# VH-VL binders against q0atu2: the designs that were tried, part 65

Target 1, 119 residues: q0atu2
Amino acid sequence: MLDKKARIRTSREYRNVFEKGKRLSGRFLIIYYVENALDNNRFGFITNKKIGMAVIRNRIKRQLRAIVREYQGQVKNKHDIVLVARAGIGKSSFEGMEKDYIAIMKKAGLFARNANKID

## First folded at step 21 (VH-VL)

Design mm22
Fold by ESMFold2, look of step 21:
Structure mm22 (fold): chain C 119 residues (1-119), chain A 122 residues (1-122), chain B 111 residues (1-111)
Amino acid sequence: as target 1 above (119 residues)
Amino acid sequence: QVQLVQSGAEVKKPGASVKVSCKASGYTFTSYDINWVRQATGQGLEWMGWMNPDSGDTGYAQKFQGRVTMTRNTSISTAYMELSSLRSEDTAVYYCARDVGYDSGQFYFDYWGQGTTVTVSS
Amino acid sequence: QSVLTQPPSVSAAPGQKVTISCSGSSSNIGADYVSWYQQLPGTAPKLLIYDNNKRPSGIPDRFSGSKSGTSATLGITGLQTGDEADYYCGTWDSSLSAGYVFGGGTKLTVL
């Protein structure tokens, strides 16, 4: 898990990102993102009931958190970022989610250095 | 057999707009972003921006921000690039190209259209 | 005045070897994978090398790529007259307004 200060926690915090932030779509993910007034990034994760039962949604959230944790060192600071799982994400592989995340984060201009990609 | 087939040559006056089309075939159009790249006579390649055919999302190079609009019509698998307020410096061949970012996490252009010559003269 | 710097031209005789350099920075070549494109006279560019050193299907193995630090190199051995073309490196650049960047191009003359 991301540490406590790196999580978007309240409904008001999520709503701020959706209302004031920018939005980009990939194949499996949508990101919403906005600058914050902190010295760090915060991440939120949304799955809706359309993608499956609670067990499936929790697995997807766990996989997305692992991906975010792996690449967080390359994310430009001072952003609140919400990852929203698209309906088809349950059929993707871990690698498919990872590639999608990398692509949309680059297109959003949120990676400062992409050294992680050489894994 | 992936193909990107572009609309024909255009001649425009300064201050006008041009809209170039790019029809895709041989793959799922909504699965790959379309990029636009131009090349003035005797010059190098210049990236203009990307467009996601599924969502309609775009990202434009700073130089073209405010003058370029990239769109699509998914029912006919066609991408469009419109450049407004044309100047003589916009005389170039304009290419569409497919990027593979969602397959690999890296961006490169595996298929290109044949190019559309746009001439801006007074 | 391109973001990535290439020599404007190189030349060699048929059967010989040539290399083409591409110099960038930590925000592009230093952080991301490099691709190379071949543009034969009067034609659209085509992908020649991706992921620094990989060849698409149909590209002969006499074309090779490498990357070190903030620089990349395209190698061509066994030169043929049909290799006479312009060659461009390209990569993603993460600085300022993130986007794709190309080198200025290198004209290869086979003489």
Scores: ipSAE 0.795, ipTM 0.909, lowest interface PAE 1.0, mean pLDDT 91
Fold by ESMFold2, fold request of step 22:
Structure mm22 (fold): chain C 119 residues (1-119), chain A 122 residues (1-122), chain B 111 residues (1-111)
Amino acid sequence: as target 1 above (119 residues)
Amino acid sequence: QVQLVQSGAEVKKPGASVKVSCKASGYTFTSYDINWVRQATGQGLEWMGWMNPDSGDTGYAQKFQGRVTMTRNTSISTAYMELSSLRSEDTAVYYCARDVGYDSGQFYFDYWGQGTTVTVSS
Amino acid sequence: QSVLTQPPSVSAAPGQKVTISCSGSSSNIGADYVSWYQQLPGTAPKLLIYDNNKRPSGIPDRFSGSKSGTSATLGITGLQTGDEADYYCGTWDSSLSAGYVFGGGTKLTVL
């Protein structure tokens, strides 16, 4: 699990990322990201009802949280980052979501040193 | 079979712009990013940036920021690279290349266009 | 100047082995996978090695790759005249100007 301080919690915090942040799309994910005024990163996760029923959306959120947790030590600090699941993500594998996340985070310039799994 | 076919050679004056095209076939154009790489005569390869054909998202190498624009027309599976304010040192062969980042999480270019020679001279 | 350093040239006789080195830093080779590209005279580059040591279909096993620390190596055994080309290493660089970087290239001559 991510720390409570590493979570985007309020509607205002989410809105700031969507309104002021940059956006990059992969195959299964879109990330929105913006510098924050903190010493740490914060992550948010969005699954739209168009993706599927609640059980599917909750599974996808759980999988995305696990991916972010695995790589969080490599992310450059001081960013609020929202992961938005795209339509069709429910048919992807965990590995497919993971590769997509790695690719878009690298292209966004959000990884600091090592883009591979934390060791 | 995957193919990337580029537009023909261009001769330009300093200060002008050039727009090179790259037509993709043999795969789903919107599923892979197109990168642009150039090579001056007798020199090595120089990465210029990437473009996502699905979203239109781009990322440019710092030295080209402000001078390069990468775009696409998905209806004809074609990527474009436009370089403005041309200088003589922009004389090079320009390549488009497909990256496989979304398949692997790692970046490499599995297919390349044949190259487009751009000559900048007064 | 290239971000990744390669020797400008290497040479050997047909049937022999050569290696081509590629030196980088902790923000590129030290953090990410290395690929190698072959560029035959007058042609576009072609992918030769990906993920440090994997070969695409159609690339014979006499081409090999490895990585140690911030350096990578391309190995070519059983040299043939058709192997005369420029060889480039490449990888993602995660430093402030994140992007793809190539080595300066190595010209292989087979005598």
Scores: ipSAE 0.769, ipTM 0.905, lowest interface PAE 1.1, mean pLDDT 91
Fold by OpenDDE, look of step 21:
Structure mm22 (fold): chain C 119 residues (1-119), chain A 122 residues (1-122), chain B 111 residues (1-111)
Amino acid sequence: as target 1 above (119 residues)
Amino acid sequence: QVQLVQSGAEVKKPGASVKVSCKASGYTFTSYDINWVRQATGQGLEWMGWMNPDSGDTGYAQKFQGRVTMTRNTSISTAYMELSSLRSEDTAVYYCARDVGYDSGQFYFDYWGQGTTVTVSS
Amino acid sequence: QSVLTQPPSVSAAPGQKVTISCSGSSSNIGADYVSWYQQLPGTAPKLLIYDNNKRPSGIPDRFSGSKSGTSATLGITGLQTGDEADYYCGTWDSSLSAGYVFGGGTKLTVL
């Protein structure tokens, strides 16, 4: 699990990202991202009811947290990033989510070196 | 099979704008980004930017920021690239290319249009 | 001028092996997968190699790719006259202005 300091937790923090951040859409994810005044990145996760039942939403959130955690060290510092799950993500594989995350983060210019999965 | 068919050759004056089209077929248009790459005569390939046909999101090379606009019409599976304030240096063959980034997390172009020659001359 | 550096030209006789190098930096080849494109005279580029060393369907195994550090290499064995073309490497660059970058291209001449 992501460290507490790496999480966006308050409504105010989320609003700041949505209002001041940039938005990019992937196949299964939408990301909002903005620079922060910290020395670390913070991540937020949104899984709306359109995703499915609570059990599904919770599963998706766990999977997204796992993906973010795996690539956390490769993300450029000092950013608040909110991941919003799109409706079709519930039918996607974990690998599909991961690839979508990688692609969208690359497009956002948020990945540093070695932003690829090591097999 | 996947196909990208581009519009015909263009001849423009300096300062004018050109809009090249790229019609996609053989796959779900909104599932893959379209990239534009140009090549001046006798020169190498130059990446211009990407466009997400689903969201309309774009990302342009810094060189073309403020001068290029990439759009799409999803109803006819067609992508467009408009380049304004044309200069003689913009004379080139312009290609659209399909990007497989969402499928693999890696960016490469597996299908290309046939190219559109744009000539800028006074 | 190009972000990725390739030799401007290479040549070899039919049946021989040639290699084309592609040199980049930690923000591109060092950070992402490399792809290669073949461009026959007067035609659009064609994907030749992706993910450093994978071949699309229809590409013969005479073509191979490899990557090490900030450099990539395209190998062509059993050179044929039909292989005479321009070859470009490309990859995603993770610099401040993220985007795709190409090498300057290599003209392969079959002697």
Scores: ipSAE 0.912, ipTM 0.955, lowest interface PAE 0.5, mean pLDDT 95
Fold by OpenDDE, fold request of step 22:
Structure mm22 (fold): chain C 119 residues (1-119), chain A 122 residues (1-122), chain B 111 residues (1-111)
Amino acid sequence: as target 1 above (119 residues)
Amino acid sequence: QVQLVQSGAEVKKPGASVKVSCKASGYTFTSYDINWVRQATGQGLEWMGWMNPDSGDTGYAQKFQGRVTMTRNTSISTAYMELSSLRSEDTAVYYCARDVGYDSGQFYFDYWGQGTTVTVSS
Amino acid sequence: QSVLTQPPSVSAAPGQKVTISCSGSSSNIGADYVSWYQQLPGTAPKLLIYDNNKRPSGIPDRFSGSKSGTSATLGITGLQTGDEADYYCGTWDSSLSAGYVFGGGTKLTVL
């Protein structure tokens, strides 16, 4: 799990990101991102009912948290980033989600260093 | 088979606008970004920007910010690149190219259009 | 003037080996995978190498790619007359203005 300080937790914090942040869509994800006044990044996750049943939504959220945790050290600092799962994400593998996340984050210019895995 | 077919050559005067089309076939159009790359006569490749056919999101190179507009018509699997306030330096062959970024997380162009020559002269 | 630096030209006789270098920085080649494109005279570019060293279907193993640090190299062995073309490296740049960047291109002449 992400550290408590690395999580967007309040509705006010989420609203701030949605209202002031930029939006980019990937194949399975939408990200909203905005600079914050902190010394660290914060991440939020949205999995609404269009994704599927609660068990599916929870699984997707868990997977997205894992992906974010894996790459958090490579993300440019001082950002609030909200990940919104798209309806088709349930058909994607974990690797597919990961690649989509990487692509979107690159397009957003949020990676500070190499975000590619070595195979 | 994946194929990108672009519109024909254009001749424009300085200050005018040009809109080049790129029709995609052989794959799901909305699943891959379309990038535009131009090449002036005798010069190298120059990346202009990307467009997500699904969302319509775009990202342009700073050099073209304010002058380029990338759009799409999903019903006919066609991407468009419009460049305004044309100048002689915009004379080039313009290419559309498919990006495999969503499949791999890495950006590269595996299929290219045949190119569209745009000539800007008074 | 290109973000990635390539030699303007290289030449060799048929059957020989040539290498084309591509030099970048920590925000591009140092941070992401490199691709190579071949452009035959009067034609559109063609993907030659992706992910630093992988070949798409149809690309012969005479073509190879490698990457080290902030530099990449394209290798062509058993040079053929049909290899005469312009070659471009490219990669994603994660600088303040994220985007794709190309090298200046290298003209390969087969003597």
Scores: ipSAE 0.914, ipTM 0.955, lowest interface PAE 0.5, mean pLDDT 95
Fold by ESMFold2, fold request of step 22:
Structure mm22 (fold): chain C 119 residues (1-119), chain A 122 residues (1-122), chain B 111 residues (1-111)
Amino acid sequence: as target 1 above (119 residues)
Amino acid sequence: QVQLVQSGAEVKKPGASVKVSCKASGYTFTSYDINWVRQATGQGLEWMGWMNPDSGDTGYAQKFQGRVTMTRNTSISTAYMELSSLRSEDTAVYYCARDVGYDSGQFYFDYWGQGTTVTVSS
Amino acid sequence: QSVLTQPPSVSAAPGQKVTISCSGSSSNIGADYVSWYQQLPGTAPKLLIYDNNKRPSGIPDRFSGSKSGTSATLGITGLQTGDEADYYCGTWDSSLSAGYVFGGGTKLTVL
């Protein structure tokens, strides 16, 4: 689980990212991101009802949180980042979501270090 | 069987624009980004940028920012690269290439088009 | 100049072994996986090695790759005249202008 200071918490905070941020799409995810005035990153997660039933949406949200936690030390600081699950994400594997996240974050220029697992 | 087939050679004058096409077959076009890479005669490979055919998102190498536009037409599985304000230094072979970043989390180009020669002269 | 540095040329006799180096930095080779491409005369580049040391189907095991620190190496054993080509390393660079970078290329001559 991400620390409380690393979470986007309020609807106002989410709206700020959607309205002022940049957007980049992968196969299973869309990220919205904007620079913040903090010393840290904050992450938000959206799994709307088009994805599937609540059990599926909760599984996906847990998987995305785990992925973000694994790579958070490699993300350039001072960004609010919202991950939006795309409709097809329910058919993906955990590894598929992970690879998609890595690819999108690299293409957005948000990674500062190697996104691979440490050998 | 994945194939990328590019449009034919072009001869252009300085200041003009060129638009090179890259038709994909043998895979789901919208599932993989298309990158463009050029190579001047006797020189190395120079990456120009990536384009996501699903979303239309792009990322361009700084050298080409402001002069390059990468687009697509998903109904005919075709990617395009347009380079404007051409100079003699833009004379090169231009390649499209499929990147597999979404499969691996790492970027490399597993399939390449045959190349399109663009000559800028006069 | 190229972000990734390769020797401009290398040569050896048929049957011999060569290595081609690729030197980068912490923002590219030090942070990401390396790929190698072979470009035979008059043809498009072809993927030869990916993920530092893996071969696509159809690439014989006499081609090998490795990475250490900010450097990568392509190895070719049992050289054949058909191996005469230009060889390029490539990887993602995470610096300010994030994007893909190639080495300057190495011309292999089989004498």
Scores: ipSAE 0.781, ipTM 0.906, lowest interface PAE 1.0, mean pLDDT 91

Design mm22
Fold by OpenDDE, fold request of step 22:
Structure mm22 (fold): chain C 119 residues (1-119), chain A 122 residues (1-122), chain B 111 residues (1-111)
Amino acid sequence: as target 1 above (119 residues)
Amino acid sequence: QVQLVQSGAEVKKPGASVKVSCKASGYTFTSYDINWVRQATGQGLEWMGWMNPDSGDTGYAQKFQGRVTMTRNTSISTAYMELSSLRSEDTAVYYCARDVGYDSGQFYFDYWGQGTTVTVSS
Amino acid sequence: QSVLTQPPSVSAAPGQKVTISCSGSSSNIGADYVSWYQQLPGTAPKLLIYDNNKRPSGIPDRFSGSKSGTSATLGITGLQTGDEADYYCGTWDSSLSAGYVFGGGTKLTVL
């Protein structure tokens, strides 16, 4: 999983992102993002019951963490970012989630460098 | 058969506003962003912004921020682009285009409307 | 004025090969995939190349794309009179204000 310092862990931290951050919706994801006062980024993940049973929610959460880890080095620093899974994500492939993440992060202007796996 | 059909030509006075429509068909309207691109006579393509038909989220080029508004009516699969405080330099053909970003993670426009000519003159 | 730089015009005889360059920076071409659009006279642009070098269905293999560093190139072999058009490169720019950017366009004349 993500390093402890790279995780949003407390309700207060989540609330701060929701209240002060910007919101953008993709096909399968909604992101809330706000600048933080740290030297690193922190990520949070929300998987509600509407996306499916606990097994599905846990799977989706693992997949989103994997995606975030994969592209972590390309994300602009000093941001708190919360990923909220949308209802349709349960039927999406890992690749579909990845594409959606990339698209929404690009729109948010959160990538500092090439976020593509291949040229 | 994906199609984007735009509204007809417009003639406006400086300072007025224009609202161009773009009706989509042949695909799920809310699944793809609509982008707007304009082209002045004899000039190149200029990107104006994107609109997510599902959420209504938008992103505008800095040049048009505060002057452009992109909206949609999902019940009729129609996107709108309104440009206010028109000036002669806004005379151009305006295009709507479908973005495949959510499908591929890459932004490019695979289908285009036929264009709408907007003329701004005193 | 355009964020991406293209030559204003290129020309060649039928059957020949032409290349159109597109120069950008690390925040656009250097950071994302390039697309190319063909615009025939009096018509809307048409997607010609996406993801640097992929062709949509219906686009003949005479059209090719490549990218290296902060530059991209469109190649057209076996030039036909019907290829006379304006060609634009485009890509996503990840600068401070993220958005799509186009090249200035290149007018291709078939002699």
Scores: ipSAE 0.914, ipTM 0.955, lowest interface PAE 0.5, mean pLDDT 95

